# Designs tried in a protein design chat: VHH binders against Profilin-1 (pfn-1). Part 87

Target 1, 132 residues: Profilin-1 (pfn-1), of Caenorhabditis elegans (q9xw16)
Amino acid sequence: MSGWNAYIDTMTAAAPSIKRCAIVGAADGSVWARTEADNVFKASEEELKTFVALFNDVTQVPAKGADIEGVHYVVPRTEESLIFGKKENTGFFAVKTKSAVLIAVYEGPNEVAAQVRKAVESMQTYLNNAGY
Short names: E, the ipSAE of ESMFold2; O, the ipSAE of OpenDDE; V2, 0.75 times the mean of E and O plus 0.25 times the DockQ between their complexes.

## First folded at step 14 (VHH)

Design ue4 (from uc28 with T50Y S59H P107K; framework vhh_7pa5_2; at its last look DockQ between E and O 0.82; V2 from the best seeds 0.83)
Fold by OpenDDE, look of step 15:
Structure ue4 (fold): chain B 132 residues (1-132), chain A 123 residues (1-123)
Amino acid sequence: as target 1 above (132 residues)
Amino acid sequence: QVQLVESGGGMVQPGGSLRLSCAASGFTFSSYAMSWVRRAPGKGPEWVSYISGSGGSTHYADSVKGRFTISRDNAKNTLYLQMNSLKPEDTALYYCAVGGPQPPPLKGEDDYWGQGTQVTVSS
């Protein structure tokens, strides 16, 4: 479909616990790539616009949580370019690059979260170094 | 199978106008942002513009801002690029692509773009 799909495939291959994944524009939440077929990433453009705006002030996010695909997640902590949330045996990691936000929704025990984080942060580093 | 077919290119004099079209199929068109990119001979690809899935937001490279307008018709699965005040430096093969600014190729080859449409600006 697009060059961005290769990045989706790379992240999902690196962390099998990732169920759905998307790459969206940091400026407007527009979808550039997403998982499809049996694991379609379903967040709307309006929802994503709101979500990416959270990176404008990450310090406020733990108090309010974050919504993805109509699901509300508790956000225990944030970093400057990282927002992660939890809900039962699911969660998400979202990292911001220069131009994009990478979102990975995962399912599994807490110990799988480390692998998911590593996958998205590795891609974040790669894209930042490339100027994206 | 994703297909992108560009059209509308041609030869024009400096200051002239062209309107490019991209017919898209094989995916849910309205769910994705779409971009125009261009490649001049001997140069790498340059991102030109992108528009969100709904068309609610548009973005432009500084080199074309104020001269080019990106739009889309989701009912027709078609992307457009209105190019006004064309300059010789706009000469390139223009491609339609899914998503925003196109990322570096991971396998060393170009993305799944269409065949492209040639735009030549010359006096």
Scores: ipSAE 0.916, ipTM 0.949, lowest interface PAE 0.4, mean pLDDT 95
Fold by ESMFold2, look of step 15:
Structure ue4 (fold): chain B 132 residues (1-132), chain A 123 residues (1-123)
Amino acid sequence: as target 1 above (132 residues)
Amino acid sequence: QVQLVESGGGMVQPGGSLRLSCAASGFTFSSYAMSWVRRAPGKGPEWVSYISGSGGSTHYADSVKGRFTISRDNAKNTLYLQMNSLKPEDTALYYCAVGGPQPPPLKGEDDYWGQGTQVTVSS
């Protein structure tokens, strides 16, 4: 596997509500690592290229929402390096570093969202500190 | 179980060319970006190049840009590195890896490096 898979494992262990997770290249959306087997993260390369490009102007994202794995999410608000979305009892958090975008898709009520955000931002901080 | 087997290394004079191959199995090859990484004697790993899962996007370290070309054949689960205009500084053990540029190590992370293929550039 990928050395990035340790980051996948760390995030999913820290926030059990994460159902699927991926790390993709910030420049092109290419998949560097993802959850596999029973919880395969299934987004096309074309969809991921479109998704990571949202970080080029996060201010436009709430008006349109965002698509991941063919699912359309409402994006209530954004931050410069963070996009999150909601659809019914599911959601996602995505954070951008210099080199990568970390994406976690979770299931559960809004109360679990804080754990998911903390899990992805912890890895974002570690990567930022290392220049990634 | 992921398996990556590098081949195509050898000894060559400065200015020469080599083509490296990486045979992959045990995962959905076309779904993942793939990298070449090298380790010169006494040095740590240096990322060389990566290519997206589809092959539509390629990326290179500045030190090899214009001289090396990464490619893949998803029908054969094979990654390639065409190395032209080789320099003594390119002497290293070359490895393929799944994903983009290698991440910073996490505590307790296992190494995924295979045996590699040796490239030696010398007069």
Scores: ipSAE 0.749, ipTM 0.880, lowest interface PAE 0.9, mean pLDDT 90
ESMFold2, look of step 14: ipSAE 0.721; ipTM 0.867
ESMFold2 (binder alone), look of step 14: mean pLDDT 79; pTM 0.792
OpenDDE, look of step 14: ipSAE 0.912; ipTM 0.946
OpenDDE, second read of step 14: ipSAE 0.913; ipTM 0.948
ESMFold2 (binder alone), look of step 15: mean pLDDT 79; pTM 0.794

Design ue6 (from ue1 with V98I; framework vhh_7pa5_2; at its last look DockQ between E and O 0.88; V2 from the best seeds 0.00; counts 0 for: SAP .709 > .668)
Fold by ESMFold2, look of step 14:
Structure ue6 (fold): chain B 132 residues (1-132), chain A 123 residues (1-123)
Amino acid sequence: as target 1 above (132 residues)
Amino acid sequence: QVQLVESGGGMVQPGGSLRLSCAASGFTFSSYAMSWVRRAPGKGPEWVSYISGSGGSTSYADSVKGRFTISRDNAKNTLYLQMNSLKPEDTALYYCAIGGPQPPPLPGEDDYWGQGTQVTVSS
């Protein structure tokens, strides 16, 4: 079992509106851990490589949006290490650490978005403090 | 359900070679990056090498660059580590792991790896 899976479990427990979640390598988009079984996080390595490259210049992302799992999201907000995407009653938060990108896809109204952001940022902070 | 079984270790003289294998089951092997990790006597885990799910991206710890080669066969669900020019400092129990370099532990974290495969390099 992946030691990264504990990070997936912690995020999904902290924000129940998260439906699918992944941790991928920041350099190559390769999956280190993800939700599996009935709610598998379905994104190809090629799609994820394109996605993680958005962090090379987050200022350009709001103009074009972002694709995850073959779904196109509007990106109303970015920060140096964070991308927030929205589509209808779903959305995602993605955060970058030194070596990884954490992605959480959620369902629910905008009121739950803060909880999802807090969940992924907590793990981002923990990893950053450990040099990851 | 997820199982990783390491093999191919043994005793070898300095300068020798070994090829480690890791048989994977219970998950979609080709979807995940994989790493080799080792534990020398009395030490904690040390990341050795990484390969992406497709095999297109690899990286190595400085101590093994040029001597070790990671590879994978996604049709056989098997990860490999070719170890050449072995040194006494390479003596360790070697494990395969899913994902990138081993993360820092979280409270209550369970790490179920295989038994590993012992590599011993001595005269």
Scores: ipSAE 0.698, ipTM 0.864, lowest interface PAE 1.2, mean pLDDT 90
Fold by OpenDDE, second read of step 14:
Structure ue6 (fold): chain B 132 residues (1-132), chain A 123 residues (1-123)
Amino acid sequence: as target 1 above (132 residues)
Amino acid sequence: QVQLVESGGGMVQPGGSLRLSCAASGFTFSSYAMSWVRRAPGKGPEWVSYISGSGGSTSYADSVKGRFTISRDNAKNTLYLQMNSLKPEDTALYYCAIGGPQPPPLPGEDDYWGQGTQVTVSS
């Protein structure tokens, strides 16, 4: 395994409730890596371009929610470099690094969310420290 | 299985041109951004350029802006790098990679999928 794919595998291994995962360019939403096969991350480049632009002003996101893979999520709150959403027994965590946005879509009760957040934020910290 | 096969390298004089190609297989090529990365002898890898899946967005390292042009043919699953006004400092092994600027390799992982193509600029 090479490049960004190794980072996808690391995040998915860290939290079993993660179903799909992607690493995209923070500037344009281009896909750098994603889960494939049975758990393919299906968001289009156009959708992701819109999604990553949410980080330009995260304060407005809770009012309108966020869309990933054609699914609309309620966004309870945001942080400077963190957007997370919920829909029934599913949700997502998205964190922004210097150059990328890491997205993890998970399934399970609220209790699993903490582990998913930890996995994504851990990778965020690692990449930021590396200058990415 | 992901496969990236680089070609088009060679030896040229300063001011010359080369066009690199990267044949991709084993994944949905058009869904991914692609990059060129190069490694000069004794130096770490340097990101050169990337292009989005659709080709609508491109980016270049400052060292190659105005001289290099990245493009892709999604119907052929091929990535290209047109290199003009080549300089001795462009001498390196050039790799094709999936995604944007490439992260450091994680422990136990390889840097790149392919063998690269050698570009040598010398008088």
Scores: ipSAE 0.847, ipTM 0.914, lowest interface PAE 0.5, mean pLDDT 94
ESMFold2 (binder alone), look of step 14: mean pLDDT 79; pTM 0.796
OpenDDE, look of step 14: ipSAE 0.767; ipTM 0.888

Design ue7 (from uc28 with V98I P107K; framework vhh_7pa5_2; at its last look DockQ between E and O 0.78; V2 from the best seeds 0.00; counts 0 for: pae O 2.4 > 2)
Fold by ESMFold2, look of step 14:
Structure ue7 (fold): chain B 132 residues (1-132), chain A 123 residues (1-123)
Amino acid sequence: as target 1 above (132 residues)
Amino acid sequence: QVQLVESGGGMVQPGGSLRLSCAASGFTFSSYAMSWVRRAPGKGPEWVSTISGSGGSTSYADSVKGRFTISRDNAKNTLYLQMNSLKPEDTALYYCAIGGPQPPPLKGEDDYWGQGTQVTVSS
């Protein structure tokens, strides 16, 4: 009954360093799927609405940073449909598709960051091509 | 175990109304967006409407906008669809689903649709 949950599972399998992951609506930040159980993605609808609105002008995000799960991240780089955030030994990648935002929170060194980015961007491409 | 049970379908004449219900269990209902999806005879699934976890945001397919209203009662773990001004084109099997508009199945994955509730609009 959770077709979006399979997409969560695919990303976490492709990049095992992902600790928490979510798929949310691009317009309103509503949660379509997320990691659960021991790794619950704990962001409120209000916080996620603010977060997805960052994609309205990604050029402003490096100056502001970004908040997810009550944690403030420095944003060293963005692209038109991608935000990378970093805090200590953790970080996130978020990518926007036609109708959704994919968010992956990870731990580890630079090698895992590239793996995480590849996992979310591959899914972004797949979903965009399918009209999502 | 996640369970979604649809009810409230039936046969109505054009211009009539129906209210569908979806009873949810096995997950934190209020944390998730919910959708209604329908399958007309001989057609694949068509997204109808989505409501956010809080109920504060709603969206509708153009074909139903102004006629259908999605709502939820988080205290009762129940999703609703009020359908007014029904047309023969609304004839379909209606399902509820977790999340926004449902994505294509991944390779090797089956459709996860239950029985749904039948809506038939006919003279």
Scores: ipSAE 0.740, ipTM 0.880, lowest interface PAE 1.0, mean pLDDT 91
Fold by OpenDDE, second read of step 14:
Structure ue7 (fold): chain B 132 residues (1-132), chain A 123 residues (1-123)
Amino acid sequence: as target 1 above (132 residues)
Amino acid sequence: QVQLVESGGGMVQPGGSLRLSCAASGFTFSSYAMSWVRRAPGKGPEWVSTISGSGGSTSYADSVKGRFTISRDNAKNTLYLQMNSLKPEDTALYYCAIGGPQPPPLKGEDDYWGQGTQVTVSS
């Protein structure tokens, strides 16, 4: 376990629909922490490098979608520091802090998305306030 | 169980060099970014450097940029910090850490760093 793992545990506890979660460097997509064991977050460093770069211009992301763990998601919504992807009964929320990108992949009906978003945004707010 | 063991510290004169090592075990080393953090006497922890899992990306604090070089050997599960042109202000306990710049502690959370290795720069 690392210091960043505590943040992973906090997010996964806050939203049981989260299946996999990762905290990565906003600049390079390097993995700082991730879910392990039965729920290993499997995105490669190269894929994550591409993914975090999407935050440089989120306005174009809905048109082309986003890839996480080799899965292509449609992107119904972006904000300055948020990317929401969806695929059938799965999806992801990615939020950007000063230095990190928090990614939560979830599974469930549409109703669970709100709880997942709240979990990652709460963490985003906490980290931003702390200067991270 | 995650284990990080730092070594290579010591006492050197200003302008001298040291090479720190961190032996990692208990996790998939190559899958994670690694960082060096230091704590000087009476000061809070200061991030020093980070390297990506593959080693393809590195970053440095402004205070050490151009003098320190972070590297890793994933086959040996070892992180390195080459420190050149050392200054008295580099004196600190140096820690190896998993991930990027280390987060603030959560309530009830302990530090997940190793024991650290002492670096002292003095005439």
Scores: ipSAE 0.814, ipTM 0.905, lowest interface PAE 0.5, mean pLDDT 93
ESMFold2 (binder alone), look of step 14: mean pLDDT 80; pTM 0.807
OpenDDE, look of step 14: ipSAE 0.070; ipTM 0.496

Design ve2 (from vc58 with E109D; framework vhh_4orz_3; at its last look DockQ between E and O 0.70; V2 from the best seeds 0.78)
Fold by OpenDDE, look of step 15:
Structure ve2 (fold): chain B 132 residues (1-132), chain A 123 residues (1-123)
Amino acid sequence: as target 1 above (132 residues)
Amino acid sequence: EVQLVESGGGLVQAGGSLRLFCAASGFTFSDYSMAWLRQAPGKRREWVALISYAGDYDYADSVKDRFTISRDNAKNTVSLQMNSLKPEDTAIYFCAAFDSFDEGDSTYDYDYWGQGTQVTVSS
């Protein structure tokens, strides 16, 4: 799964505001790759299992929010394969591919969110085309 | 015309309470998440509370357990109940509306702002 680290690097390079990032299995939340070192993505497998299950019905997520790394995020809106969370000057974008969920936690003012979304959606498209 | 109008601010003693209101008009209120932000003298504007269009909410750590955000979609209002107020809560409080997936908003910033209401907490 070391090859998946390259995709983490690609996303973080595309959006400098991304502080932590992970690629996990859409079915079970298993971690395929994640940011390490100073920016370790620290969500537990149990938490991730719960998180990826949110994509089973994204329409319900705004009513409940989403938890990542023990932090609760308000989810203002969702799309079929996208969950956006917001908390103070932080947030996350999570997108679902055929077999994976990409999660990017970012810090900064609201305007950085567009770049973060673009980064994860670009990777989403790439992975989908690759069959993942 | 889009409008957000805050009310309920004023002067209160430490330990007191205020309830802020924000009345929205000119847009589909129920489709928007609503936030309260505040700006104290000499400080940056800071996030206070956010409530999604579906009713989930969160608070800044500094106001958690003291403030309560709520919304009434029938009245197009969002409220902020502020209890146990402290001098450090003194600020202009702003109501803001947030549509995360507005195709016209490339910055993912708040779409609409109120003019703000002054809250002053004396020692």
Scores: ipSAE 0.875, ipTM 0.927, lowest interface PAE 0.4, mean pLDDT 94
Fold by ESMFold2, look of step 14:
Structure ve2 (fold): chain B 132 residues (1-132), chain A 123 residues (1-123)
Amino acid sequence: as target 1 above (132 residues)
Amino acid sequence: EVQLVESGGGLVQAGGSLRLFCAASGFTFSDYSMAWLRQAPGKRREWVALISYAGDYDYADSVKDRFTISRDNAKNTVSLQMNSLKPEDTAIYFCAAFDSFDEGDSTYDYDYWGQGTQVTVSS
């Protein structure tokens, strides 16, 4: 269990509403791990490079939104290391660690968002404490 | 006291247009992202449109190109222009507000809701 895939499994187990997620490099969007099989995370590396660069100044993101997997999300809130996006009955949370960005795409009404946020922020804290 | 008041609903023929307004008071409107949601009889409430406090917006695919959301921070209003209305658009339409700057709130849900305005589209 020394691969990055164990962290993917941890996040999806912590929040069942997560349908797809990934851990990507903060500098270039390279995929370290992602959901696979029936729920493959499909963003291209070019799209992911653009996406992780949003963390260079999260205050600019609500004016433009964010695109992931070819879907545009309105971003009603950001925090220093967190971006929250919404589209219909889906949304995402993305958080930045020292070296990575964790992305979780979920389905459900806003009531499920808190569990998704907690799952990604718990992993964010864990990876930061581990030096990532 | 916080208040969101929807108006502009009513009975309209299929193919017609309505413009909904949501008047906000009791909070700093420009700090809030604003949404329209709707609930048809016997169905779950669904997202129709969202406009961020900073101006980005999008729509449910079922209403894209027919509905337009806009906000006026000087008047503390958000509106929804609804064109080419169909019977499937019949619903109660709710305005909702999301505090975009409340980083202490871990719920990430709408903070305020209006009472709703009925839109009925007849064949």
Scores: ipSAE 0.771, ipTM 0.894, lowest interface PAE 0.8, mean pLDDT 91
ESMFold2 (binder alone), look of step 14: mean pLDDT 82; pTM 0.825
OpenDDE, look of step 14: ipSAE 0.868; ipTM 0.924
OpenDDE, second read of step 14: ipSAE 0.872; ipTM 0.925
ESMFold2, look of step 15: ipSAE 0.727; ipTM 0.883
ESMFold2 (binder alone), look of step 15: mean pLDDT 82; pTM 0.825

Design ve8 (from vc58 with E103S; framework vhh_4orz_3; at its last look DockQ between E and O 0.86; V2 from the best seeds 0.82)
Fold by OpenDDE, look of step 14:
Structure ve8 (fold): chain B 132 residues (1-132), chain A 123 residues (1-123)
Amino acid sequence: as target 1 above (132 residues)
Amino acid sequence: EVQLVESGGGLVQAGGSLRLFCAASGFTFSDYSMAWLRQAPGKRREWVALISYAGDYDYADSVKDRFTISRDNAKNTVSLQMNSLKPEDTAIYFCAAFDSFDSGDSTYEYDYWGQGTQVTVSS
């Protein structure tokens, strides 16, 4: 158990609709921590490498979407350090810190998205302040 | 005034086809991702298809390879070509618009809805 697992627990606790999440290296998509057991985050290293590279130019992402865990998400909204994807009653928020990308996959009605964003952005702020 | 108006619904036999249209007005259409959703009697409204403002799209598994979503920004329209229709596709189909830019809104819901168009597929 790495120290990064605590941050996974914090995010999952902050938004019950979050089903899986991961903290990965922004440079290469290496997994620092992820949800495990019944809610294991299953994205491959190759997929994560591709995913984190999306942050090199987020303006292009809505044209091509994003793949996480073998699932394609339409990305209707991006910000400089945020990618938001939608798939039926699921979606994801990914936010970029100085050195990491936080990914949270959630399930529920559209109304839960705001809480999920808040959770990941809160962690983003915390990690940024901590130098990560 | 914002308006989404669906058309193209009707009665069709199983295996048949319909093409739904949604005409948008009153907002900057090109800034919005567009979706089709449907609601059958006694069931919850379900996601059918979504096309981003930049043209990426996806479908519910139940309609994949049968339905095609497309948009025409010059005409402010989004369409849904429905082929190989099944009785299970019977529902009111709604067009919805999703703001793709941060407007300060903390919600991530569809901003605008049409009134829906009835699609009935008979066996």
Scores: ipSAE 0.874, ipTM 0.927, lowest interface PAE 0.4, mean pLDDT 94
Fold by ESMFold2, look of step 14:
Structure ve8 (fold): chain B 132 residues (1-132), chain A 123 residues (1-123)
Amino acid sequence: as target 1 above (132 residues)
Amino acid sequence: EVQLVESGGGLVQAGGSLRLFCAASGFTFSDYSMAWLRQAPGKRREWVALISYAGDYDYADSVKDRFTISRDNAKNTVSLQMNSLKPEDTAIYFCAAFDSFDSGDSTYEYDYWGQGTQVTVSS
């Protein structure tokens, strides 16, 4: 199956600790694809609009954190196009491409975070090379 | 070399309070996000609170509204005020440090750990 849903499947297969993820438009947070069914990515449209705007200046995010699906995450690290957040035994990675933001919410200890980051950054590179 | 030293643990009755301190040395404290974790007998170590290098913070749901994390970059300390203590708060409490600017480190594990301080809450 083509389309944005296949990219969701690619990321969740690459990092099994990912429990929910989404691809959203970088300008407005509109959902292009997300995990569905029992593990629906539940962020509201308003929450996603606020979230993608964090990429306008990632250096300010660690001071205020980030909210996804009604959960507040402390953000201990960002990079130019990446935000990493933590809450208890869960976390997220979000990366920005030319047109989109990829968001992956995972569960597990910090040891699993590296495979989640690799999964989302690989997709980031792929979409950027494809013009998105 | 890096050192994180916890203090302030002890024995307290349920409903009481303790304040833990973690003194840090050997690294640029202001570049690090700081956490408190705890490990009860027979349990896995769990996240209690995290404060970013820039000051945002949050808590495990089980301790929210009872515990307060704070940091003092001038003194290189992080503290955990623990109020309304319950027997299930009994654990060894660890201070941990996360380098917020080490973009070459893909492990995302805490870089430094203290030795821990015992907190025992009796019913």
Scores: ipSAE 0.734, ipTM 0.880, lowest interface PAE 0.9, mean pLDDT 90
ESMFold2 (binder alone), look of step 14: mean pLDDT 81; pTM 0.812
OpenDDE, second read of step 14: ipSAE 0.832; ipTM 0.906

Design we3 (from wc3 with S54T; framework vhh_6fv0_2; at its last look DockQ between E and O 0.01; V2 from the best seeds 0.00; counts 0 for: pae E 12.6 > 2, placed apart)
Fold by ESMFold2, look of step 14:
Structure we3 (fold): chain B 132 residues (1-132), chain A 123 residues (1-123)
Amino acid sequence: as target 1 above (132 residues)
Amino acid sequence: QVQLQESGGGLVQPGGSLRLSCAASGFTFSTYDMYWVRQAPEKGLEWVSTISYTGSNTYYKDSVKGRFTVSRDNAKNTLYLQMNSLKPEDAAQYYCAKWYDILTGSFGEFDYRGQGTQVTVSS
């Protein structure tokens, strides 16, 4: 998984207000890479399997919200390959690629959230173009 | 209007130090993560450093880590880059920016950056 860790490093450097992030398998939520050490992304495999399944029908997500790392977020709206959640001054962006789901948990105002979204969507495009 | 103005560049000998400043106006500086990017003549853009909106998280390109320090003063709307132990390969035009895409090596849709300040390192 050391090759995938470079993508974690790139995403956190590109959007430094990301607190934690992960790359997980789209089919089963298996962890390919995540932030570690003091900033471990601590979602269980069971939670991640439930989370990635939300992409099977994103239109159902705003009615119930979403959970990541045991935290419940309001999901105001979704797009086919994007779920984002908000809770106070924190939030997440999750995007689906051909093979993976990228999850970034951040803290900051709406301006920072927009920068985080740009970083996550740029990585989504990059991985899709690379066949992942 | 968004305005970013870099200053503090100049000519130094190898091993010397410079401190770059970036004065920001026309936007709420304290709510944006900020970026330092450089470009040598006839070369592409190169990411140097990022800093979170509070200043609490900083990241550096490997080749400058330990030599460069990014910081910010949100009360003065100013971003800084302290450059120590300068090498000839650090010579470039240095830009501060509101956004930089590390993966694609490009600025954002509206190129929110300053005019740059030149750093020259004599052999």
Scores: ipSAE 0.729, ipTM 0.877, lowest interface PAE 1.1, mean pLDDT 91
Fold by OpenDDE, look of step 15:
Structure we3 (fold): chain B 132 residues (1-132), chain A 123 residues (1-123)
Amino acid sequence: as target 1 above (132 residues)
Amino acid sequence: QVQLQESGGGLVQPGGSLRLSCAASGFTFSTYDMYWVRQAPEKGLEWVSTISYTGSNTYYKDSVKGRFTVSRDNAKNTLYLQMNSLKPEDAAQYYCAKWYDILTGSFGEFDYRGQGTQVTVSS
């Protein structure tokens, strides 16, 4: 496993309600690491390319929504480096680092979502400090 | 007010077993992922295990895999940690928490843990 797979493992351990997650290149959406086996992150390259481009102007994303793994999410919240999507009892947090986008798809109530956010943001901070 | 109360710690010989419990109140326990962390003498806090709010997913520190089992009873607002084949290096104060940052070894801005329960492993 690449070093990036270790970060996937860390995020899932930190937030066990994460169903699937991925680390992708911020520039092109290329997959650096992702959950596999029974929890394969299934977003296509084209989809990820489109997704990471959302960070170029996050202010427009709430009106547009976001698609991950063929699923359309409403986007209740965006920040400069964060996109929060929601669909029923599921959602995702996507955060942007210097060079990557971390995407975590979760299932659960809002309380769990908050924990997932913390985990993803923690990883964001860690990677940023590491120069990624 | 959020309250977490750990219990079940004690003195055991190497190879022994303990079952820790964490009684939760003051929040909707069943809607939170829960954490076990520990602090050994002269060591920092370290993550031990995490369990999803439904109990469907569990994760463990490598050094405790195969020996420790985390579980929960949401109806009883209780978190458990079954500790088998205990080793001297497992001796620590054990805490349950609503959140723990595995990367930073911190509970974050707020202290989300209880007072802890002491586990001692000695021959």
Scores: ipSAE 0.898, ipTM 0.940, lowest interface PAE 0.5, mean pLDDT 95
ESMFold2 (binder alone), look of step 14: mean pLDDT 85; pTM 0.855
OpenDDE, look of step 14: ipSAE 0.869; ipTM 0.924
OpenDDE, second read of step 14: ipSAE 0.865; ipTM 0.924
ESMFold2, look of step 15: ipSAE 0.005; ipTM 0.160
ESMFold2 (binder alone), look of step 15: mean pLDDT 84; pTM 0.848

